# Designs tried in a protein design chat: VH-VL binders against o27280. Part 9

Target 1, 266 residues: o27280
Amino acid sequence: MDSMNVPEVLEIKRIVEESESVKTFIFSWDFRREVRPGQFVMVWDFRDEKPMSVSLIDPVRSEIGISIRRVGEFTDRVHGLSEGDLLGIRGPYGRGFELMGRDILLVGGGIGMAPLAALADEATARGMRVDALVAARTADELLFLDRLEAAGVNISTCTDDGSCGFKGFAHERLLTLEENHDMAAVCGPEPMMFQVMRILDERDVPAQLSLERYMKCAVGICGQCCLDDTGFRVCAEGPVFWSQELSRVREFGRYRRDPAGRRVPW
Short names: E, the ipSAE of ESMFold2; O, the ipSAE of OpenDDE; V2, 0.75 times the mean of E and O plus 0.25 times the DockQ between their complexes.

## First folded at step 14 (VH-VL; framework fv_bamlanivimab)

Design q1 (at its last look DockQ between E and O 0.60; V2 from the best seeds 0.00; counts 0 for: pae E 3.4 > 2)
Fold by ESMFold2, look of step 14:
Structure q1 (fold): chain C 266 residues (1-266), chain A 122 residues (1-122), chain B 107 residues (1-107)
Amino acid sequence: as target 1 above (266 residues)
Amino acid sequence: QVQLVQSGAEVKKPGSSVKVSCKASGYTFSSYAISWVRQAPGQGLEWMGRIIPMWDEANYAQKFQGRVTITADKSTSTAYMELSSLRSEDTAVYYCARDSGYYWDYDYFDSWGQGTAVTVSS
Amino acid sequence: DIQMTQSPSSLSASVGDRVTITCRASQSIDSYLNWYQQKPGKAPKLLIYYADRLESGVPSRFSGSGSGTDFTLTITSLQPEDFATYYCQQYDSYPRTFGQGTKVEIK
C-alpha cells in the first residue's frame, strides 16, 4: 500500500458538526492499517500537514473519523471543505491507549475528548464500566455528550463558567468524584492534564495521558516532537504516555517548543 | 462571577516605585495567568507582562524588562505589579486582566480589574 | 513587535447605522486577533476572539472578519450603548500588542 511517509488521498464521506468550532471528518478506511484509540494521523490539505486526533474507529463500516478544531490557518481551511472534497491522510502513528481492569475513568478537555470518545467505544464494547468527565470553557464547547450517552458511558460535565454541570476546572471536579477506578485516560489542555495527573497519582490510579507537540516527520526521525528531559518522541514513544513516564518530564504542563525550537509558554 | 479588584490610585515622584495589587475571586487563582496592561491618558493599551501563579513564573515585554516585577501570592489570590524608576511617561491607568492563553487555546483577556490610576509628578 | 494599525481613529454615526472599523497587522497573524470595547472610565471588555468568534453575551450586531493582515469589526444597526472606543489585539506573538483604538460617537 503506502509507505509511512506518503499520504493517501481520500474523499470526505461525511462531516459531523460537533460544535461551532469542531467538526468530525469521516473517511473510508482500509483496516489492514489497524487503528487504535489514542493514535493520530497526519492530515494534508495540499499545502500543510498537521497531526489530528482519530475520534471514530469503525471496522464494521470501514470508516474512521477525525475531529478537528478550528484554531489556526490550516484548520480554518479544512473547516471550509465539503463532503466529497479530498484530503491526504498518513498513518496511523504513535502508541495508543491500553485498557486494563473493568472500571475506567476518562478525563477530557475540549478537543481532547476526541481520542477518548474512540476509547469509550472500545471500552464499552469490552463490557467495561466507563465514567467520563467532560470539560470545556462553556457549555457550547462540550463534545460528544450524545455519543457517549448512547454508548452507555456515565457522564459528568464541568464548565469554567458553570453553564453546564460543575462550575470549575476538570481537576477540581475530579476531587468530588469516586476514587475506585482501575485506570484513567486523560487528554486535553496540557495544564489540565498536569493537574489531573497529580490527583490520580496521589490516589494510586494508573493513568495514561495523551500529549500533543509539533510534528514534522511523525515517525521519530526528525526530533521535532522530542521532550526535553527524556528524549521521548511524542510521535513514536507517545502520544500516549503512562503517568510514570511523564513524571520525568519537566516541561510537561509548563511550556512547549515551536518549529524553530524556541521555548513557548502555555 | 470572576472579579479582579485593584488597589487605589497613587501619586508618585519621578524615580520612585509603585506596587499595584490585583485581588482575584470567583475562580481558581493558580489555574489562569494574570496579565498587566497600561493605558496612558488619551492613548491606547500596552501589554506589560504576565504571571503564571501555578509556577510563580513571570514574562515581560522587552520595553519593561528590568523595571517591572510581577508577582503572585497564591494564599491570598493576589497578583502584584511593581514598576520602578518612575518617569512622567509612566503616568497611566494600570489594569490587571485574566489571561486565558495559559490554559485554553484561544488567547484573550476575559476579565479585567477596574484599573489603578498612577500619576508621576514632581 | 507586531504593529497593529486601526482605521479610522474616530468616527461619528447615527443610531441604526452600519459601522466598520479596520485593523491591519504589520505581518501575518493568521486569525489570532481579538476585539475589545472600552467605555469611558471602565476597563476593556472582550467582544470577539479568533477574528470572528463572538464572546458569550455579546449582541449579534457585532461581527468580525478577516485573516492574515487585514481585519474588520462591524456593528450593524448601531445602538446608543455602542458609544465606546474599540481596540484590536493580536496574540500571534509576544509581546501582545493592541491597535491605537477607534472612538465611535453616536449622534
Scores: ipSAE 0.434, ipTM 0.773, lowest interface PAE 3.4, mean pLDDT 88
Fold by OpenDDE, look of step 14:
Structure q1 (fold): chain C 266 residues (1-266), chain A 122 residues (1-122), chain B 107 residues (1-107)
Amino acid sequence: as target 1 above (266 residues)
Amino acid sequence: QVQLVQSGAEVKKPGSSVKVSCKASGYTFSSYAISWVRQAPGQGLEWMGRIIPMWDEANYAQKFQGRVTITADKSTSTAYMELSSLRSEDTAVYYCARDSGYYWDYDYFDSWGQGTAVTVSS
Amino acid sequence: DIQMTQSPSSLSASVGDRVTITCRASQSIDSYLNWYQQKPGKAPKLLIYYADRLESGVPSRFSGSGSGTDFTLTITSLQPEDFATYYCQQYDSYPRTFGQGTKVEIK
């Protein structure tokens, strides 16, 4: 049995409040175990287990961060934890982002900015020019702006209500931007990602998109995260996919599956 | 400005069908869903179903399964709700509403049509 | 289906009064609850979404609270234009369901 599949009990080193509903939990990490932006870990609160994106990778401080949005009983319990408390972490799992070129566009919506924030750090560290389109319903839901700015990221914001930046959706804002990039990384609601992907494809911008599907085992065994028509397992072949791969996935942006594996609308 | 304009009042016989239209404007039609909600006289609100125009996929309340069909025409930004096998109990004001639940996980009805009165009587 | 139960079904109040309406879900719906206002002959209007978030353009005298199964809509100081029927609505699961409504009448 691979040691990576056994939860390691880690102490919460620090908690960062990103927004009213999002916290980043920071842990000490042994970087002998490699972790890449776009990968996820399974977080175990000793009652339940959920997949969470890695949002911070800091080799200097030997830390990783996991950003969690408060939605449901599990996340509510986790949000109730304090520094010094314990969580079980196993992973990392899945395929992360691949960086290429000199200029990269990040398009994120809501909590989808979590893996992109980590990617932004890596990209900037490599000397890449990073533009980020950060989307949320309202200004107070925009995530990681200060962090991104500090990293030297050029930020463009959009909100549904116009409370910050462009009034509208991310793909609508993207349509107003004329600049092309060497590649793009996208993460957020699948409807957003689908629309963004279409635009990027039309512009011949290579794009990687991170899916946030329900994942149960994280090791490609249970099949709960299988994507229709392809057999792709989000936990194994993903969660980061190239646009060409997702173009083959019928359910992308259309429907999802509940914990029982039943098709449900978005 | 977001607007939903519905078709006019209908008077129908029991057993017949009614088709109500909802023309949307002031936003990108395919970026939102459209829900249909009805309200019988003096009663509360009842959700009937929803369509995602982008994919032309609809889901319905089980109560109306087999009787209701919700469709959308992206070219005209118009949603339709057809209810068949009408009964007197179907007498109500029928509303279309813009449903944000497709794009975000905040699923609310932030814009409503003016309503269409449907009367089913012998 | 998730049943939503509002309390009270109706209430009488005066301008300036603090009004509280409760909504209970038959099972936990986390914070997936909205509040609507409806005036006679008009379509409902969104007031609060996600339990406690104020819709743009809605006066600050309106507020929502609660999570799980119990939710509350509060009007801190009732205004003449606030006399209406209020509905809670869950979107935790399909079908979407509404409370039976609370009619706020003038005393």
Scores: ipSAE 0.719, ipTM 0.885, lowest interface PAE 0.9, mean pLDDT 94
ESMFold2 (binder alone), look of step 14: mean pLDDT 93; pTM 0.949

Design q2 (at its last look DockQ between E and O 0.56; V2 from the best seeds 0.00; counts 0 for: pae E 5.7 > 2)
Fold by OpenDDE, look of step 14:
Formats: structure tokens, C-alpha cells, sequence
Structure q2 (fold): chain C 266 residues (1-266), chain A 122 residues (1-122), chain B 107 residues (1-107)
């Protein structure tokens, strides 16, 4: 049995341009290795390694997709790759989303929509009603709209500039929505997630939130992704957490760690 | 409409402290950050620090570390910048600005206070 | 600290002119750059954010381009109200820093 901790060199089968800054890299996947929405993989370009969310899970085509936002040197290199090029992939890691109930609300911001898009596919496949609040700074940064629509997701958009949908932040839009759901899944900037979580808690809607913290080892050893006061390792106990768990995490939405492990404000 | 209204001009002696206020209105105060930027006479803009009112977390430029304190009162939607051990070089117009950096990884100052002139003279 | 260098420090132009201001960062800042306009006695005004995004309400004659270390603010046709000082600002890393400014004066 091959160790999940050894990168497997995979060929980029297809690249989907999601936006100006986001690409989805699609790989052939052996589904004997289970992967769940909300889990992440470590992507290795043979120089550096970064955690990336799984944004597509397609058992029919035996494919997975990894959506990567172009930010920094590593992602610049990856975005320069073409179909047929190679990447190292190890994983999947972490705890994914758990689906429950009949109606689910997805609240995503920016690249945070990546794991939620995969979750949407699973939820719809199970016959769940899926509502998605998709937020971004501007219309051109909204992700996966066509994909979500094709899956039968009811989409509500939110943009800071009002270029598409509600003008404002995701939590502000959420306040205008009166409908409750059996559960919610949230992913995006922690400040967004924090405020969304508060609203959902007030409404007694069970919520799972995916944290996007800096992770190094992905195997719960290095401790770089440990959350203050709890000892939760985002790579091991997360990245998906229940709202009750995050309520115990003092740093959630408050501050983060830089690559050196220093505390910095959001 | 988003508005930031700052306190009035100050004249201070060297070694003293000044506290400038910035009252925000027209938006949810806790959903945004507040940055402070100063401008010496005839000079450019200098970023001093930022606060996240939601948590009261602030960070400062190293140049001002130990002398500057930025605070926020959510109940009054007011941010404060206190600068101690004033020097003649601290003579400047001090601006508060609404900072969108708390919500997204990108950041910019889309609304500014009218500025507060602080003069440090013996 | 990341140094932001604007060029030129000042320029003279006429109404209708195309004006180009350059900002260079001492290291790569990706697209984490904003442009501000400041008139005498007034607070700065946001023009462009994230290198090329036009702030709402800003005339389309303003545009921003660039990534990495080199950035440009362009005014396609200078209007009377555009005579001001312009600043670039990086927020890639703390401390955030501004360029020294470019004063656009009437020729």
C-alpha cells in the first residue's frame, strides 16, 4: 500500500480558467483513494509545496480538480503550466464536510468557493436542495457560477462594488435572507466566515466552516497550523470545523500566522 | 454615505502626547478596518498603523512602534490614534481612513477623514 | 521595507494630454498596489485598487496597469480637475508604503 504521504507525480489532464486569477487543474484520480469535499492536497511543483483545496470530484470521469488562485511565486509557476505537464500531489488530507438534512446553504468568498463547489456537486447528487451565496469583490471574481447553476444550485451573488447581485459583504447579504436551512457550509476569508457563523448561530443553523490557514506538513506533526487555545491542527482536525469547535478558537477571524509563524492581524 | 470625521487641530509641546479621534458613520464600523496615515508639510504620505475594530487588534509601522497607540470604540464607532513623545518631526496632518483589508486579502483606503493638523513646537 | 519610487516626481501637462505615471517597487508586490489622488488641502482619494481596478465613481479616463515591480497610472485625456498629486501605495507587506508622489501641474 502506497503511503499517502508520498507525492504522486500526476499529469495535468485539463486546465479550466475559472477567472483571471483562478485556474482549476484536473488530474486523473484513482478513487480507490477516497476524497471528500473539504479535504485538501499538497501540491508539489518540484520546488515548493502548498496546500490546495479539492474543488472537483468526478467519479464518473475518474478525475479530481484543484483550484489555485494566482498569488505569489509558487502559484505563478503553477499557473504557467500547461496540460500535459506534471505536478506532485499527495493526500488527500484533513477532515472534509459532512452533509446532513435536505437543505443546505453554502456561503463562499473568493477562492473559498473551491471546496464548496465540490460539496455542491455531492449535495445535489444526493438530492439535496442547495442554496449558494457566492461572494467576491467584483463580478469577474465570482467563481463557479456556471458550474453551480448546471448542478441545479440556487445561486445568490454578492459583490463589494455591486457589479453583480447584492452590493456588500456576504454576511450582510445573509442578513437579508430569511430562509433557514438544515445546515450550512462556509468557506472564505476568516473575517467573513466569523461574521457568517455568528448569524447562523443566532438562527440555530448548524454550520461547518473550512479554514484556510498556512500549513506546512499536512500531517499534524510540525504544529504550524495549530490554533490557539485549542491545540487544533487545521491539517489534522480540520480544515473543516463545526461552528461549536471554532467558537473555542480564540484566533478565528481575529488574527493569523504568517509563514514564519508570527501572529499578524487579518 | 460613509463619513469619517476627525477631531480638530492640535498644538503640542515636544515630549507631550496627542490623541486624535476619527468618528465613522454610514457603514458597519466593525466590518472594516481603520488605518492612520500622516503627511508632513510638503511631504508625501506615511502609513502609521491599522486597527481592526472588531477585535481591537492593531499593528504599527516599526517607525512608530512604542510611541503610537491605535484604539477603537465600537459603541461610538470612533477610532483613536495617540502619539506620544512628540517631536518637531511629528508636525503633520494626520488622516484616518476606512480600510477594507479586514474582509479580503486585498486592501485599500476608500474613505478618508478630513485630516487633523498636529503642530509640535517649543 | 518596500520602497516605492514614482516617476516622474512632477510633470507639466495640458488639458487633453495623455499622462503616464510610473511606480516601481523595490521588490515584487504582485498586484497589491493602489493609486490615490490628492488635491491641496484635501485628503487623498482612491482612484485605482489592486493595480488595475477602477474605484466606483472614478472617471474611466483613469486606468492602472502592471504587476510585480512596475506599475503605471494613465490618464488618457487630462481634465482641469485632474491637476493634483498622485501616490502609489503597496500593501504586499508591512509596513505599507507610499511612493513619494507625482505632481501633475498645468503647463
Amino acid sequence: as target 1 above (266 residues)
Amino acid sequence: QVQLVQSGAEVKKPGSSVKVSCKASGYTFSSYAISWVRQAPGQGLEWMGRIIPMWGEANYAQKFQGRVTITADKSTSTAYMELSSLRSEDTAVYYCARDLGYYWDYDYFDSWGQGTAVTVSS
Amino acid sequence: DIQMTQSPSSLSASVGDRVTITCRASQSIDSYLNWYQQKPGKAPKLLIYYASRLESGVPSRFSGSGSGTDFTLTITSLQPEDFATYYCQQYDSYPWTFGQGTKVEIK
Scores: ipSAE 0.736, ipTM 0.888, lowest interface PAE 0.8, mean pLDDT 94
Fold by ESMFold2, look of step 14:
Structure q2 (fold): chain C 266 residues (1-266), chain A 122 residues (1-122), chain B 107 residues (1-107)
Amino acid sequence: as target 1 above (266 residues)
Amino acid sequence: QVQLVQSGAEVKKPGSSVKVSCKASGYTFSSYAISWVRQAPGQGLEWMGRIIPMWGEANYAQKFQGRVTITADKSTSTAYMELSSLRSEDTAVYYCARDLGYYWDYDYFDSWGQGTAVTVSS
Amino acid sequence: DIQMTQSPSSLSASVGDRVTITCRASQSIDSYLNWYQQKPGKAPKLLIYYASRLESGVPSRFSGSGSGTDFTLTITSLQPEDFATYYCQQYDSYPWTFGQGTKVEIK
């Protein structure tokens, strides 16, 4: 269907409050437009448009869910919406996660668990064994724990303040886990992903990591989502990259770009 | 327990330099940024810059660019701030502070050193 | 640089009073604002981050509100340990900047 570049205006069917700062917005979806875990959509509130990860892919109910953390003016406005209100959705866009082997490790920080929750559903439905390391600053920000447990995922938690599970960062917890997996999928704050990637590379575990960059067109034309060193466009060649693709990217984990393209520290 | 312990008070002459240390403990040093903030007597707080010890990358307020050098030694879990070409206006208490936002995109200072008084006088 | 202006510069209050301190930014900073408390001779202590989120271990009598350019710190029932100077701080743009402070004094 030739409508990937224009927003479809959809009603919010349900809103799930995942935490104090995170809501999942659920929409009816025509799955002739296939959606893969790790792909993103552009969410339009009729004033501004931002990329958001898909956290629920449910072909049986013909639904998708989009999890949004309240972090600025756009997301504050979207969090103020109610069931029945309208949003524009275009997509999906980007390269999603590829599943391989029989044992997968998920490492998610904060809202980064959103695309990994979708991947966990797919992996368990295929009969894979799924281990998830779920990280946040505090216990109240750990996402999707009940959903992952119901799916049969083996969960390890960590929090910076120690209020739940291991006290410390995700990569520190990973060092204390000596398991081997066929692959890993990683999504969260870029500094977390960089540290986790280094450990997984040392352990020779193939890893895919989901990045976020500033986007405008979402189809690879404008070049606003390019990475230094490689010219990769996050909206077209990503947002999911293999660890070997990222190992040569100087900016990964060190800095980001503002909407004007200027380098800013993390 | 997160702790930042700074070096002792210093008295300096105009035109000289000062190097203040900040020894960190109770957390993984390389995983957090360290900022330096100063406070002149009876005045408010002024951010000077920060370092990400993981890579040794520092960022400075333009006012101090060229006069301040912020470094970190991962092997000793110690950050340093060196301010050169001192003037009487640089008389202040200098704090180091841990920046929690490096890892989780909330930029705030959750732990502070005790402060180092630097007096610049002839 | 983003200028942060606090009001009032000082105030006198009694134990049990409701205290309100305002902070105005010279341009929109969304909700990228923190509040700190500083007692004489001590380093600042974080109270509120992201305009309205209470830091762990901070009493619930402290609250923050606002977005854009106008922000408020409220203490609903002032306690003896709350007599201090309070600073707002923006982190929207480098350099990060603080307000000039609001000194809360005992009547």
Scores: ipSAE 0.128, ipTM 0.645, lowest interface PAE 5.7, mean pLDDT 86
ESMFold2 (binder alone), look of step 14: mean pLDDT 91; pTM 0.931

## First folded at step 15 (VH-VL; framework fv_bamlanivimab)

Design r1 (at its last look DockQ between E and O 0.67; V2 from the best seeds 0.00; counts 0 for: pae E 2.6 > 2)
Fold by OpenDDE, look of step 15:
Structure r1 (fold): chain C 266 residues (1-266), chain A 122 residues (1-122), chain B 107 residues (1-107)
Amino acid sequence: as target 1 above (266 residues)
Amino acid sequence: QVQLVQSGAEVKKPGSSVKVSCKASGYTFSTYAISWVRQAPGQGLEWMGRIIPMWGEANYAQKFQGRVTITADKSTSTAYMELSSLRSEDTAVYYCARDSGYYWDYDYFDHWGQGTAVTVSS
Amino acid sequence: DIQMTQSPSSLSASVGDRVTITCRASQSIDSYLNWYQQKPGKAPKLLIYYASRLESGVPSRFSGSGSGTDFTLTITSLQPEDFATYYCQQYDSYPRTFGQGTKVEIK
């Protein structure tokens, strides 16, 4: 197997607290190994391993950032780590985002903003106009606002309770926006992504969407992340998909697979 | 504002069926799930099942499988819970609740109907 | 099914008291726990979601803590309107299950 599949033990260089439940872990990175927004890495805490999106790509500082939401035992352990502690990182894996055009719309929900933040940095660096619709349940769960603003991104916020910006869901906010873009990148809860995709399709805006599935091998072998009824492997053919590809995926926004491979509702 | 309005109280004979309605308003019906929870007199809360109106897919607690059917009509923003083969033990207040489980990964019941009392007696 | 056990089943307290209710899951549910308040003849009301997040409009005297199997609902200073029955509820797996409830009564 490629050396890429062997975890590298890396020292946590910095930890950025993004919110109460989200931390970004910064690592030194050898950019001879290219990494693209939308790709993921496998994070190993020497007990378990989980896929995590790359949220920061900094070739100047030779650093990458991985944003992790505290949601379970694994992430709880990781969130207990300090600067100087070690983690195993292998990757990157998967298909990342492609940039096209001059104007790009980012639509993100919750931790879904992680890969989009990295994409925003690249897009702005290329001189693209970037609009971002950032959604969360409440204001305190909105991610990367300061970072996006500093990058020159035009931000529109959306919260379920109206504590910040538009009161409602991201797709509802999107319906109130008249401007079209050359391309859109979407990442968040699948119900959100599904609705956003429908709107974008109606507007003839090319869209890429990043999916999350239970991924075990990350190399397209185990099949745990296969999508009905295409057989697409999220870790190999994704996690970034074009809307046209997802239109063929029956389970998109409808159901998912649990760690045992059983169909479960969202 | 978000509201769930349920149908009125029911008195049923054992062996019969009851169908309770829950009309939702104040939000996009298809973006949330609807859960049904019942409460026997002086007892706690018991989850019965859930439906995702967008897809019309429902899942049930095993205890009620075969006897309960949950449906949703998107055109009227109304969810239904039908319980058949009623027993005296089914006497309870039945609640519908907006279930966030079909969007964010926080699954909670943030809005409830007023409840429907169902009495099963011979 | 995941069993949720609350403690105590009932308690008596006075206005201004600190009240603590515990909920234990039969297995780890991470932070997938909600707390509800129910008054007689009324539907339950969401207080806390995801173990510690306060629902909008809920007074700050309510707080939730815990992870894994043990969870706690705390009322820092009990108010007259807080006399009610409280339920914990897990959403780690189906079926969703509730604790048996804790009735907070006036002393």
Scores: ipSAE 0.559, ipTM 0.841, lowest interface PAE 1.1, mean pLDDT 94
Fold by ESMFold2, look of step 15:
Structure r1 (fold): chain C 266 residues (1-266), chain A 122 residues (1-122), chain B 107 residues (1-107)
Amino acid sequence: as target 1 above (266 residues)
Amino acid sequence: QVQLVQSGAEVKKPGSSVKVSCKASGYTFSTYAISWVRQAPGQGLEWMGRIIPMWGEANYAQKFQGRVTITADKSTSTAYMELSSLRSEDTAVYYCARDSGYYWDYDYFDHWGQGTAVTVSS
Amino acid sequence: DIQMTQSPSSLSASVGDRVTITCRASQSIDSYLNWYQQKPGKAPKLLIYYASRLESGVPSRFSGSGSGTDFTLTITSLQPEDFATYYCQQYDSYPRTFGQGTKVEIK
């Protein structure tokens, strides 16, 4: 447990600019520490530490990729780094996605496509048929399209402004897609995930959704990542939850908490 | 094609109230928040509050707390801002704006209504 | 409330000029700052979000920079349609607050 709590200082091997606001940082990784899609790592820039999605899991090349969107001071500092610079990595932590059946639907919004890109690689490697609905506000923010296509994923896009693909929101596009999936995996803005979950539940499609909540210890001890109504700890019982687990959570999609645990509006 | 169309200009007496409507089209109304911003003649912009139509939840600037009520009707895709106990200082153009902060990480006002002039005269 | 102070309050410029407008926050707002353009009798229009990101359809002669407390909007080659009032707006906290505006006028 103690070895999991200590960041390993790793050199940034490669940086991929996924969009104007998103970069993927690639590190060498010893896969004796197994990583599954949907698990997260804590990234330490020697001043602060934040949870980040693993977007690339490549045991053959002994690499992981961590995709980071610029959304504040920490991520701005990390985006200023270059190949050869150092970051601390703790993890992986949390419960990842479980694959089932032969046909999977991925629904991702913005940076939420990061863990789903990793899942897509695993699903296609297992011979599953993978459909992905990739959503963003605008075309420039659609992520991982080339990578998903190269993996053999069937891609549908939507953008709020209609600049690429379907004009509208992910849940609206979902209503126009075929319903023949054995499972779904969902990650993105929490309001998006709430709407998508309701549609999938009505269609009796088993769904797993990946949540983001403030985390301090990453192993469930501190209680800072708890969901009200259930007491689930995002870092221990999640971040990936089945839709049935989340259907009991009143706060899901409605409000969030700041680092002090205070309820705040979106 | 996102459009926010507001109700027409109003002339009001001090002590009365005004209710401005903002009808949204070109997107799913319940998914984005709606903010209200006013601008007194020759002055800058002042945020008043916002509503998240999906939940009917609003929050307000402290200055307007107790005088403003912001509501939404999902069935008509219309937001409302009601300001009570009007004073001459409330003379302004009132804007509704689509607010991305509920759904996305970057928080801005990407589409605005045409504005509703409200004149409070004694 | 976070006070946003713009400088200058107004300026005169000619077509083709480089124009710089500054915005100062009363406390650090990281990069949680937007810029809007407003023409007389019209609603504001979003130009820049997250301090430096250009909104879709906005000409590349507009740029934003800065973080923390000090921010800059730059127009590199002023065009006739750019004569307007410009506002910064923070979204670090509620209430959202705007700068007082900077009017860019024809010299």
Scores: ipSAE 0.540, ipTM 0.818, lowest interface PAE 2.6, mean pLDDT 88
ESMFold2 (binder alone), look of step 15: mean pLDDT 92; pTM 0.946

